Miniprotein binders against Hydroxyethylthiazole kinase (thiM). Designs and how they scored, part 16

Target 1, 273 residues: Hydroxyethylthiazole kinase (thiM), of Natranaerobius thermophilus (b2a1a8)
Amino acid sequence: MSTFNSNFKLGTYLTQVRQENPLVHAITNYVTMNDCANITLAAGASPAMCESRDEVSDFVPLAKALYINIGTINQEHKDSIYLAAEKASELEIPIVLDPVGAVAIKSRLDLVKDLLTNYNVSCIKGNNAEIKCLAGRKGHGKGMDSLDLGEDIQMVNSELSEKYNTMVLATGKTDLITKGNITVKVSNGTPLLGRITGSGCMLGILISAFIGASDNDWEAGIAATVSMGVVGEMAEESISSSTDLGSFRVKIFDHMAALTSKELQERGNVSEL
Short names: E, the ipSAE of ESMFold2; O, the ipSAE of OpenDDE; V2, 0.75 times the mean of E and O plus 0.25 times the DockQ between their complexes.

## First folded at step 7 (miniprotein)

Design j3 (from A25 with E47Q L50Y; at its last look DockQ between E and O 0.76; V2 from the best seeds 0.00; counts 0 for: pae O 2.9 > 1.5)
Fold by ESMFold2, look of step 7:
Order: C-alpha cells, then structure tokens, then sequence
Structure j3 (fold): chain B 273 residues (1-273), chain A 83 residues (1-83)
C-alpha cells in the first residue's frame, strides 16, 4: 500500500476474525504457549501449536497464518521453521515473525535474516532494540536507554520494510507500523503491558490471526495492534492499583474476549506519521 | 502408567469427536462447537509430548498415531465448515 487511509474501519477486522475463526499455526516457545493460545481463543481465532518436523508441512496448509516465535529455539524448531516457512510461502499463507532474542544471540539474528531473505514474510514484529539490531544498528540493554544514538525508528522501519518487502512493527511506548515508506502510530496501550511477561508474544499471534482472516494485511495488522492496546487499557481500568499485575494479566484475556468491534473503533488511537 | 491413561482418554475423545463430526451436516452451527473441542484436544495432545519421559517406543508411537488422527480430524472438520 503506498498510502494510509485514516478513515478505515478498525472494527471490521475484529468482526472478520470472529466470523472466520482462522486457524493460526504457531511455532513458538514453551514460555509463551499458554498466553498465545489464550489470547488467540479470546479474539475468536483458533491456535494450533505444531512444531514437529514430521508434522509441520502437513499442518501448514490447514492454517490461515503462520506465527513464528524464535524465543527458545532448538535444532528441531529450526528445521520446522524452515519447512513451515517454505510451505507457507508456496501456498501464500502469511507469515508473522517474532525475532525474540536476536539482539543477544547471533544465531537467532542469522535465522531471522535468512527467513526474511528467502520467504515472503508478511510482518516482522519486535521492540526497538530488536528492530534496530536487525537493520544492522547497535542495540542497548536495560539501563542505557537515555544514551540512545537518537536513530529514527520510523526510518529504520522503512529501511527494513523496503529491503524485505514486509510490514514492520516496532513496539514501544507507542507502536510504529510501517509498510514501505508509510508509517502509522498506534497510541493505545498502557505501561502495565510492559510489566507482565508475554505481551509482545500475544501481540504477535494476534497480528497473525487478524492478517489470516483478512484480504488487507496492512489494515489487519494495525487493527490487531490497536486491539492489544485497547484491551490493555480496559484491563488497567478494571484493577484497583497498578500493582495488581496478576489481575491485570487475567483481565487482558477477559477484555479481549468481550471486546466489541464498536469499542475497538471508538477507542482506537491511530495516526499517520 | 499415568501417561498411558491420558493417551487412552485422548483416544476416546478423538473417537467421540469423529462420531460428532460424522453426525453433523455441512454448514451446521454445531461444527463451530466441534471445532473448539478439536482445538482443545489438539492442544492437550501437544502438551502430552512434554510428559513423555525416557525412551518408551510404544508410548511414542501411540502419541504419534493420535497426533495423526487429530490432524486428520481437524482437516475433515475445516473442509466441512467451508461447505
């Protein structure tokens, strides 16, 4: 897409997920599997964790999207990822890639670059450090954020989007979603999302579900990102204190399940940069 | 063993879901409910892989067979829902 339509109907994408009940094939890690499954079910889609190298090629054709999270890779997972990505690209099944750990682990960075180079990845989703690292820039660990080199994430996103012909989501205080040279800012969310584990992984599989249910991956990806932010806001409104992090996590699933297309449309905070 | 009992129970659930699918008509709203049950069972069988301890070839093969059956059941269900 060369331009962003600021009046698109966010809510229709949630409606499509619930009408289509898309099957999302996930190759993900043990740590995030329950969060991924639960948020997918809550949104109205169907998760399927299938990562055996003997099964994955047979399973991909059943799915509407392939979600790949590289957070706890072993050799069998690597084999399955390549087999699944190859099959998904052959069948034009969208691939969403979550490059967990690529900043710290070169073999993961190499895997991510291989996948982006050799397959049609519909979306890559990562935090600022992961996205910068993938673009060949230096990432900083916790504690050095104030010493950032001042690089423009919008420019980094555009560079990656053009290089790999993919949509790039850089997650942060606000989320920046880029396709080509067009960047959209999603301002929904709450800092509490950063204080629980799994928020990023839940977002990755939500994007997969929305893209899998839609003919417009660009708008679907934005709608998924807004949905996660909105349910985070609703969960925060449902707790008595910002220290109620256990309740906050549970409320994310409750609110995702209860979220209406009207609420999503009304609460969405999206602007073109 | 406890895992053998879980595999037997999963097999029985697969049998039951196969019967429900055979009785359901294409386009039947019941197919959505069956799909949710199949997805739930698929996840349970997937998790049983992490309970397999040691090298027990009989349990490994039974688990593999159940995985094949549930994948085929899911395929049939998705085809039935599409028309």
Amino acid sequence: as target 1 above (273 residues)
Amino acid sequence: SELEKKLDEAEQKIDELESKLEEAKKGDPELEEILLEVIYLFMEIWQLRYELKGDNPELKEKLRELRKRIIELLKRLLEAKSE
Scores: ipSAE 0.428, ipTM 0.773, lowest interface PAE 2.8, mean pLDDT 85
Fold by OpenDDE base, look of step 7:
Structure j3 (fold): chain B 273 residues (1-273), chain A 83 residues (1-83)
Amino acid sequence: as target 1 above (273 residues)
Amino acid sequence: SELEKKLDEAEQKIDELESKLEEAKKGDPELEEILLEVIYLFMEIWQLRYELKGDNPELKEKLRELRKRIIELLKRLLEAKSE
């Protein structure tokens, strides 16, 4: 029995995104940039992909949230990330951080740790391997479920959350969202989300949009995570074959755009652990 | 060059959008349409940087100017929507 914990407000946060239409500033990789923009628009927010070193500091004040994805790192991007994070922190603009690729490259890991230590990071989102790596565990490169690694991801999430005073989302078959010693489990989604490019990046920018539209980062982040999962489920229901990945991808945007607050609330499967 | 053409097209589109914004009234639904066009153009302009091959100072400067203009346009548009 999926304990539908009626205690989570989900639909309200989607309504708030659409009402506020927050500008989300994103510094992200080139592979997922368009999909991140499209999912942001579909949710009812406004994406802006400004990453220029000379312009980023002037742009940051316009946005309600800053999404940082470290998937494409060169020196210019690194400089822009620091400038953006500094300005966002100064203005108390929430930062959502995606440590993509940090498991394999020490310099990226060091960058993420520096950002978490010194700036206003409201949420870090990564797979189990990325989260474990950030928590100082020896990451085995494949997104293995917490059970396969013999370590409780909830414990790791709590440790990381407390260390950096941030919300931690560990994505997987089930998503675990942690703030301090509180963890919720989101049981929405589909394996098909792992078969398209940028589903994690789209989730990251959605979290940014939801957080940017609300004063409650915790519930907004949960609602964003649920929304991506629910839309994934709806998109899977809308395709004729599990191999229709192109159609599935298109249906993600269609269903995000059509998603009602009621549907989000009713289909959301969230439980406190 | 193909890049020069794209830069010119982007410049023309910025001019058009600036004109549309000037004609738009406060609270006009048209502002949402303009916003969408600005967002897409913004993405297009940012992608043009990857097409810059070699040392072409003139094209780099033009791109820089377009980026500045589109940011300013977005700022003005957001201000207009908040009023």
Scores: ipSAE 0.168, ipTM 0.633, lowest interface PAE 2.9, mean pLDDT 88
ESMFold2 (binder alone), look of step 7: mean pLDDT 78; pTM 0.729

Design j4 (from A25 with L78W; at its last look DockQ between E and O 0.77; V2 from the best seeds 0.00; counts 0 for: pae E 5.1 > 1.5, pTM E .796 < .8)
Fold by ESMFold2, look of step 7:
Structure j4 (fold): chain B 273 residues (1-273), chain A 83 residues (1-83)
Amino acid sequence: as target 1 above (273 residues)
Amino acid sequence: SELEKKLDEAEQKIDELESKLEEAKKGDPELEEILLEVIYLFMEIWELRLELKGDNPELKEKLRELRKRIIELLKRLWEAKSE
C-alpha cells in the first residue's frame, strides 16, 4: 500500500510558480474569465485565454499547462478543445479538466469522457456529483436506485483515477485529491467560497499553474488546492461580516498576491486518508 | 461606431507594445511589464469579440488580424522570458 509523505513542503510549489511564471493556456467562454485571469496573475503565473481554432495548436506548445473548462460550449469551442488536447497530449503538456454541467447535459458528459479516454489528462476537478456521474453512478435525485449509493467518494475517486490514469479532485466541505489508490484530504477553505461566482474556475486554473511549474504534479495539485483554501480563510478573517461578499471577493485576490510560502506551509491542513 | 473606436484603440496599444518589445533587450525586467500589458490586451480583445455580434465582415477581419498580432507578441515574449 502506497503512502503519502505528510511532511512534503507545500510552500516550495508556490515558490516554483513565482520563479517559473508558467504560461497557462485556458480554453473557456466563461463569465468568470477576469476572475480566473486575476487569480492566476496574483499567484505569479501568466494566463492566456486562447480559444480560436486557427491558433490553439500553435499556441499550446508555448504553455506549461492547458486548462479546459466546458462551462460554455459551442461547436468552435469544441473543435478548439480537441485540437488543443491533441497537441498537449502529443507534447506531454499537462491538461486540467473542469466538467462544468456534465451532470445535467449529456453532450458535455460525453465530451468529458471522450477527452479522458483519448488524451492524457493530468487532473480532473469536480464536485461530488460530477465525479460520481463520470464514474457511472446515478445521482440521488433519480428514483429508488439512489438509495443504494452508499459508496464513499474516496472509492469513486480511486476507481476514476485508475480507469483514466488521472488525478481526481472532488471538491466539497473538504477536498479529496486522489491519484491511484492514494487519497489526501485538504481541510482548508470557507463556505464563503461557495457564495461567490468563479471560485471553481479560480481553483481549476490555479491547479494548472502549479502543475505547469513543477515536475511533481501530484504534490503541486495538492499545494494549489491548499493555496485556494488558505486565501479563502484569510479573506474571511479580513471582513467584518459574512455578508461582506464583495469585500470577500476582493480580499481573495489581495491575499493570493501577498501569500508567502511560509504562510502557506503553516496554514495548510492536509492529511492522508 | 463605438466598437470601431475600441478596435482602433486596441490597434494603437498593439503598435506601442510591438515597439516596446523591439527596444527591449533579452533579460530586461521591462519584458515582464510588457508581458502583463499584452495579457491584459488579450483579455480586452476577448471581450470585444463578445460585442461583435452580427454580420460585419470588415470588423470581424480587423478583430481576427489584431488577435493574430497579439498572439505573436505573446509568443515572442514568452520565448524571450523562458529561454
Scores: ipSAE 0.198, ipTM 0.607, lowest interface PAE 5.1, mean pLDDT 84
Fold by OpenDDE base, look of step 7:
Structure j4 (fold): chain B 273 residues (1-273), chain A 83 residues (1-83)
Amino acid sequence: as target 1 above (273 residues)
Amino acid sequence: SELEKKLDEAEQKIDELESKLEEAKKGDPELEEILLEVIYLFMEIWELRLELKGDNPELKEKLRELRKRIIELLKRLWEAKSE
C-alpha cells in the first residue's frame, strides 16, 4: 500500500521554480555539465556553470542557489569551491553539496567535511556509501545501493544531519531524506536512472533549483527528489524497450519540461518514517 | 590551430549575443532565446579550457577574456529579465 501521505506539498514547489526561474550557480564536473544544464532548463530554472577562481566570487551574488559537485577536482576547482562557498554563506545563498568520489579519495572527503563544517550547506546528497563514509563509517559499498545492510541508513542520516545542521539525502532504490530526527522516504524512480550518466548530478542541481526558488528547503528538497523520480518513471513508461537508454535519457528532459504540478503531486510517493 | 578557431568562433558568438541583447526590449520573449544561447555558449567556453595543451599564454588570456565577457553578458541578461 503506497502510503501516499497527502501532507506533503509537492506540486507547489515545481510551480514556484517555474515562476521564479531561479539562477542556479553550479560548480560541477565536465561529464554531467550539459545534462545538469538541460534538466535545470527543463524544470524552469536557469543554470550557470561558473568555476573560474577569479570570477566566482562576483558571480555567486547573482544566484539563488549554489550547487557544488566535487566530481572534477583540481587545485583551481578547489579554490573556486571555497571562494564560492564563502560568498554564498556570507549572502545566505543555499548550498547543495554532492560528495561524489569522497569514498575513494581522502582529499575529497576532507574537502567535503571542511565545507560542511565551515559553510552553510542546506543539503548534502549522496549514495548510501558516501553518506556512511561522511558519517565516519567504513563503507565498502559499490554503487548507489550499499550492499552493507548492517547499519540503518536512517540513523546515519540523522547523525550526519545533526552534526552539520544540514538536510541529508541518501539516494538508493528508495531515497531517504533526513533533517534532524525526521526522515521521509521517497519511493519514486526507476533502476534505469542508474544506467545513465549523471542522474545523481541532475538530482543535485534540481534540488538546488527547488531550494533556490523556495523559503522551505526541507519541502523543496523533497519535491525536487520526487520530481526526478517521477520523471524517471514517466520516461521509462515512454520507451519501447528497457535497453533504449538513449531514448530514456532524452525522455527525462521531455518529461521534466512537460511535468505538471498536478502530476508531481499525484505521482509522488512520500512517507514519513 | 583548432583551438584558436574555436576561440574566435566563441568571440564572434559573444559579439552577436551582446548585439541581440542590446536590441531586445524588456520582457521580450527573445530574452529567453538569448538566455539559452548564452548558457550553451558559456558551457562551450568552459569546455575549451580542456583543450589547452602546453604553455600558450596568449590562448589562455583569450579564453580568460571570453569567460569574463560571457559572465558579464549573463549578468546583463539576468538584470534585463528581472526588470
Scores: ipSAE 0.022, ipTM 0.488, lowest interface PAE 4.4, mean pLDDT 88
ESMFold2 (binder alone), look of step 7: mean pLDDT 74; pTM 0.679

Design j5 (from A25 with L36F; at its last look DockQ between E and O 0.75; V2 from the best seeds 0.00; counts 0 for: pae E 3.5 > 1.5, pTM E .796 < .8)
Fold by OpenDDE base, look of step 7:
Structure j5 (fold): chain B 273 residues (1-273), chain A 83 residues (1-83)
Amino acid sequence: as target 1 above (273 residues)
Amino acid sequence: SELEKKLDEAEQKIDELESKLEEAKKGDPELEEILFEVIYLFMEIWELRLELKGDNPELKEKLRELRKRIIELLKRLLEAKSE
């Protein structure tokens, strides 16, 4: 019996995104940039991908949230990230951070740690391996799913959340969202999300949109995570074969655009641990 | 070049959008349409950066100017929507 904890107002946060139409500033990788923009638009928010070193500080004040994905890092991109994070923190604009690739590259790990330590990071989103790595553990895993079930990811999330005073989302077959000692489990989604490019990046920018439209980062982040999962489920229901990945990708945008607050509330599967 | 053509088209589109914004009234549903067009144009201008091959200072400067203009347009549009 999925204990639908009736206590989460998921649908209201989608309504808020569409009403506020928040500008989301994104510094992200070139591979997923277009899909991140499209999912943001589909949700009812406004994406802007400004990463120019000379412009980023002037652009940050226009946005309601800053999404940082470290997937493509050169020196200019790194400089822009720091400038954007500094300005966002000064203005108390929430930052959502995706530590993609930090497991494999020390310089990326150091960058993420610096950002978490010095700036206003409201949420960190990563797979189990990335989260474990950030928490000082050896992470082994590929994609959004970590096969390493040996350590309780909830404990790791709590440690990381407390250390950096941030919300931690560990993505997987089940998503775990933690703030301090409180953890919720999101059981929405489909394995097909792991078979398309950028599903994690799209989730990151959705979290940014939801947080940017609300004063409650915790519930907004949960609602965003549920939204991506629910839309994935709906998209899977809309394709004829599990191999129709191209159609599945298109249907994600269709269903995000058509998603109602009622559907989100009814289909959301969230439980407190 | 193809890139020069795209830059010129982007410039023309910015000019058009600036004109539309000037004609728009507060609370006009047209502002939402302009916003979508601005956001899409912003993405297009961003993609043009990837097409810059080699050291072409003139094209780089033009692209920089277009980015500045689209950011300013977005700012003005957001201000108009908030009133």
Scores: ipSAE 0.122, ipTM 0.603, lowest interface PAE 3.0, mean pLDDT 88
Fold by ESMFold2, look of step 7:
Structure j5 (fold): chain B 273 residues (1-273), chain A 83 residues (1-83)
Amino acid sequence: as target 1 above (273 residues)
Amino acid sequence: SELEKKLDEAEQKIDELESKLEEAKKGDPELEEILFEVIYLFMEIWELRLELKGDNPELKEKLRELRKRIIELLKRLLEAKSE
């Protein structure tokens, strides 16, 4: 494994978010909406939750990025997603896609594939199961541990990235971010992020904010992923016990707001695979 | 009603923010403060829309009108920041 040895300045992307204060248009699940709004504000961006069919076409042009979380199944929401994605693609506004529920729900899987096929999606982020399911590998992990190695996800990521011309983030113990055949590993984070609700949705909208503030989607997406991991680490360091999950969640917002570009640069742990 | 009171308060806040924007100049640091206030009001009215649940056609129309005004206000703010 080699260390990423470029002039890649992670901290620059956080500075850009705070200077640009990008508006992120979110179509997302109402369950995690307050967490997503608060982490976006803490990062220095502006969230706007807008999912109505009669509003999305007017709203998308105001945004620097469109975040789509498919955690609903009602028809109006689907119509809004298509209208927003079409407008964003026409205006070259980056789209970040979060395929929640696609593993279990065929209509959601079909929606995700349709969006990836018909629009220029800048990033799709999901856990290993979601990414594998999207690639048509569902069921590969039943009793066959060798198929679930990190190398398997890197290959799946590359396949999806090439097929859909998109950046693919597979979240796990380490996060693997792929564009084409280039994969970087982000080693920041804590298992505690998996023990609270909403951390995945918060990551998705953070990626949207960082990409929306920058002309370099690839590096911005990596910087957002590192930021969420570093904030998780800082939140863990600031609590007394791993059982302090309520405090841990609150500390995520505190640390995101206080995170400096220097701290992000110093704590970031990125390597090219 | 409580919802009507909240809508009246939101309308008054929109009026105030529209007036503040009219007075603001390009590059004015007040523009950033107005933007954050508009964003918070946008989210507040989003929550009020969920509470309405389609119970009253007059209130539904008032909410729709207020959201259109906020969207237009936000558009003007973003244009003013970019200039």
Scores: ipSAE 0.336, ipTM 0.730, lowest interface PAE 3.5, mean pLDDT 85
ESMFold2 (binder alone), look of step 7: mean pLDDT 73; pTM 0.646

Design j6 (from A25 with M43L; at its last look DockQ between E and O 0.03; V2 from the best seeds 0.00; counts 0 for: pae O 14.9 > 1.5, pTM E .770 < .8, placed apart)
Fold by ESMFold2, look of step 7:
Structure j6 (fold): chain B 273 residues (1-273), chain A 83 residues (1-83)
Amino acid sequence: as target 1 above (273 residues)
Amino acid sequence: SELEKKLDEAEQKIDELESKLEEAKKGDPELEEILLEVIYLFLEIWELRLELKGDNPELKEKLRELRKRIIELLKRLLEAKSE
């Protein structure tokens, strides 16, 4: 197992986001839109929620990344997703996919597979069950108690990454990020992130901002994932009790805005598998 | 109504931002401030669109025109920052 302490400069990617101020075009669910906008602004990027059919083709060329979350998909949003993905692929603008609900809903699974097949997706981010389901394996859903989660998911991630030529992030107790046959384990974070709504969507759009600001999507995606985990840890340290979930949520934004490249590098807990 | 007042306020903000952009020069620090204001206004108008309940063609058309103006503002801002 390797570390990134001597060779992987996570902090550079945060600096680039703040210098570039990338515009992120988001098509996402209504429940977490405010959280996604606020974490994007806190990181130093610019969010734009643009999801109508008559606007997306004009908007995509202005963006540095396209974030697609299918959590509240209807037919009009599906049309917008296809139009946006087509334009982004034409212009080589990176696409980040969040396949919310694909385990339980066949039409969402089919949509995600269709997007991965027809467009150049830079990153797909999901929990273990969603990732396994995309690979054609039966997931256990929430509360899975597998003896070999890390090894099982690593193989699934690699299969998907090679099949679709995309970076795969499987979120869990630790996060596994894979490109090709290389997997990195991110151990940052806190269980409190699972006790508020929107943390997964915030991670997805944060990955989009980091990738959009950089020429190295692999390292940028890792840096975004570490950043979210680190601010979660800092937010937890800032509250008096684990019942302070409202304060915890607000502190995530405060810490993201205040996070320095040095803090990110020092607190990052990353190892190569 | 309150929604009509909010749309009038948004229109006035757009007018102000269009004027500021017309006066701004390449490399002006004000361009970054204008960009942030445009982003916040775009988010506000997104929320106002969700508040538009029922079928009101005049308000729907006004909202559509305001969003077009904001998108054009953003396009001009990004071009002004580009070399």
Scores: ipSAE 0.402, ipTM 0.772, lowest interface PAE 3.0, mean pLDDT 85
Fold by OpenDDE base, look of step 7:
Structure j6 (fold): chain B 273 residues (1-273), chain A 83 residues (1-83)
Amino acid sequence: as target 1 above (273 residues)
Amino acid sequence: SELEKKLDEAEQKIDELESKLEEAKKGDPELEEILLEVIYLFLEIWELRLELKGDNPELKEKLRELRKRIIELLKRLLEAKSE
């Protein structure tokens, strides 16, 4: 147990989510929408998937956080994202942004940059390739496992964080969370999280729930990241074979719902870099 | 109260959805429809919570209970889809 775990309040933020039961407004892709809703409920928060152009501006004020995932974008979705981000920024509702697909599609990259420039984004979450791409690096991102071509992701996180005045989470074998020059390493999780659809999307909406229930985005974001990792570890412990991916997926929801603040605090592996 | 009536209606809807899930077969397209209905019902219950003014411990407890039931229903739906 690293002596540094004592410095981070993790369990308190899970308790806050369950006590506050924050409404999380999500504009996300159709592939992961159900899992995002389920993980939000399992954590003790309330999901809402309002994406209609005619309703989104009226819905935003009801939420404690806005989660934006750009995985499926048509023109209607794009319009709704801008309307929601504008209203959220006006009301100082925290925005969590997932730049999924920005590495491969320039129009998505441009959209993400516009959102980061013009609105108050509290957290950006992406894999190493997505984060590097947003920071202007030319990377051949093959999927979630960007082969670290030796560039220090911590440095890239800091550059991106300072440029857009946001918290940056780079996901990988270990997760790096950065605000300005401060970086925290989260060493929870399992490779099995990369073998199911939507683990990154579920993490994004979970961060939104934790941030929405707290006034401390930094610690809440860390606690959310730890929670997803710990639940992944617990789910892996609960399956009979490493090939039981369907069972693993179900066990994520079971363990998120059953996770105690004490377990989160005890199992959390967080270190400052 | 009007709020109590709406909560009772929400509870009845949960009962209906639980029954539908019990009748559904594994891999049935109906499971997706049930899931959507559960999500909409959850939003409705949230709206009811927003309408709750003042300190009403009984109604708050009822809302917590309904939320718990919805979460359990979602777990069962996920299990049914994964088998």
Scores: ipSAE 0.000, ipTM 0.151, lowest interface PAE 14.9, mean pLDDT 87
ESMFold2 (binder alone), look of step 7: mean pLDDT 72; pTM 0.631

Design j7 (from A25 with E47Q L50Y R67M L78W; at its last look DockQ between E and O 0.24; V2 from the best seeds 0.00; counts 0 for: pae E 5.7 > 1.5, pTM E .791 < .8)
Fold by ESMFold2, look of step 7:
Structure j7 (fold): chain B 273 residues (1-273), chain A 83 residues (1-83)
Amino acid sequence: as target 1 above (273 residues)
Amino acid sequence: SELEKKLDEAEQKIDELESKLEEAKKGDPELEEILLEVIYLFMEIWQLRYELKGDNPELKEKLRELMKRIIELLKRLWEAKSE
């Protein structure tokens, strides 16, 4: 049986990112591309956006992780995603998948399932609706069967994690990250993260950077999730009003760049479910 | 234009990095420093796409050419590291 070691040192993973300066190859949507680059730089990693189908397979070997966000895809991006995923799997480069829009768009859902089935995906990150949709739950039950409690999504996470041999992060009021049948709850963060564009995509590429710098993708993924939440809390503390959303966005990058391993360890709020 | 100036500066930096790569010994620690510089230049050129306005064929072609050169430079660095 799987077990979670609650004694692990969160700060170690941030230190590793800054020591390793991992290159993260990102195939991401145009809306959040700049935010993804800036949060990656702030964390101490290096982003690279290469989306050309002609060159993507030559570029992947340079990266420590591949981040795939399907928020704005066209046929060329789809081709590039498959080529990159194939190469990353060959080279055992971790893949982090962000299934933006899969609930609303059948072709995106099909792409996500195809990637999970055919390649070694290290982590899939989505909100509760996206995770439930991938598990087929949205079309099966109503009322009590569609109850959105922590225990319910924990079970869905475990089913997906076991089905696809992948780590599953379900983002919500608290974040639930699952590997096999073990789930931890990350309670860091602020509702303000939901009021700006790109916070979910920034989390996805941050997870990629942490996993790419580490031998332990499970703990690295948790540390990345905690880091984003802590930085959100620190940014919120730095503004005068919840309407200061522009300042809040800028403060996220400032605090990520300034975040110390000690602060991460002290502020992290992780518990096993 | 401001974008044209930035693309010219990026081209000059690529020229310098290509020269540094040619002079570096295979397996040399300098290759890692060159790689980091190429990564940061990659990000600079990536950000310049937001400054491209309208259908300016000259600047669009220049951006495409610089992207190809950066990717080829990264590929050469990969090959040199693998020897």
Scores: ipSAE 0.107, ipTM 0.479, lowest interface PAE 5.7, mean pLDDT 83
Fold by OpenDDE base, look of step 7:
Structure j7 (fold): chain B 273 residues (1-273), chain A 83 residues (1-83)
Amino acid sequence: as target 1 above (273 residues)
Amino acid sequence: SELEKKLDEAEQKIDELESKLEEAKKGDPELEEILLEVIYLFMEIWQLRYELKGDNPELKEKLRELMKRIIELLKRLWEAKSE
């Protein structure tokens, strides 16, 4: 019996996204840009992928949230990230940070640490390996499934959250969301989300949309995480074969667009740890 | 060049979208369609930037100009939707 903790408001935050239609400023990688835009639109928000160094500072004030994905880093992109983060912090626009690739590349890790240290990052979203790496753990793990080297990801999340005063989402088979010493477990989703490109990036920009539409980053972030999981489940239910990954991807957008606040609330599986 | 052609096409599309926005009324459902087209065009221009390799200052400048124009169009569109 999924202990649905009735204490979490989930549906309200989806309603808020659709009512506010927040502009989400995204600096993201080329590979997932289109899907990030589409999932944002499907959720009822407005994406903008402005990364131009010369214009980014002027664009930031228009947005309700800034999503930063470091998947594609060149010098110009790095400069744009810093300019955007600076302006967002100045205006108290929430920043959602995706540390993609930070495990493998020191320069990316350093960039993420600099962003977390110097700017107001509301949420960091990464897989267990990325989160452990950011927390200063030696990542020996191959792939998204960090071999549980026996270290409790909850403790790592708490350490990272406290260090940078940010919400930490560690994605996996189950998602752990931490603020300070409070951690919730989200038990929604499907392994099929790991078989398509950009599911993590789509989650990141959804978190940005939900946070941007709400005054409660914690609950909004949880609701966004649940929404992606629920939509993944619904999409899996809508395909004829587990190999229909192309259809699955399309169905994610269909189900995000059709998702009701009631469905989100009813299908959400969130528990406090 | 193929890249020059794509840039010219993008420029033409920006012109069209600017015209559509000027004709659109406040609260017009058409604004959502324009927004979608602008978003996709932005991604296309971004792709062209990625494809631009080598030292071609003229093409780089043109691309920068197009990027500026599309960003301004996004701003105007957002203002029109918020009103």
Scores: ipSAE 0.020, ipTM 0.465, lowest interface PAE 4.7, mean pLDDT 87
ESMFold2 (binder alone), look of step 7: mean pLDDT 77; pTM 0.713

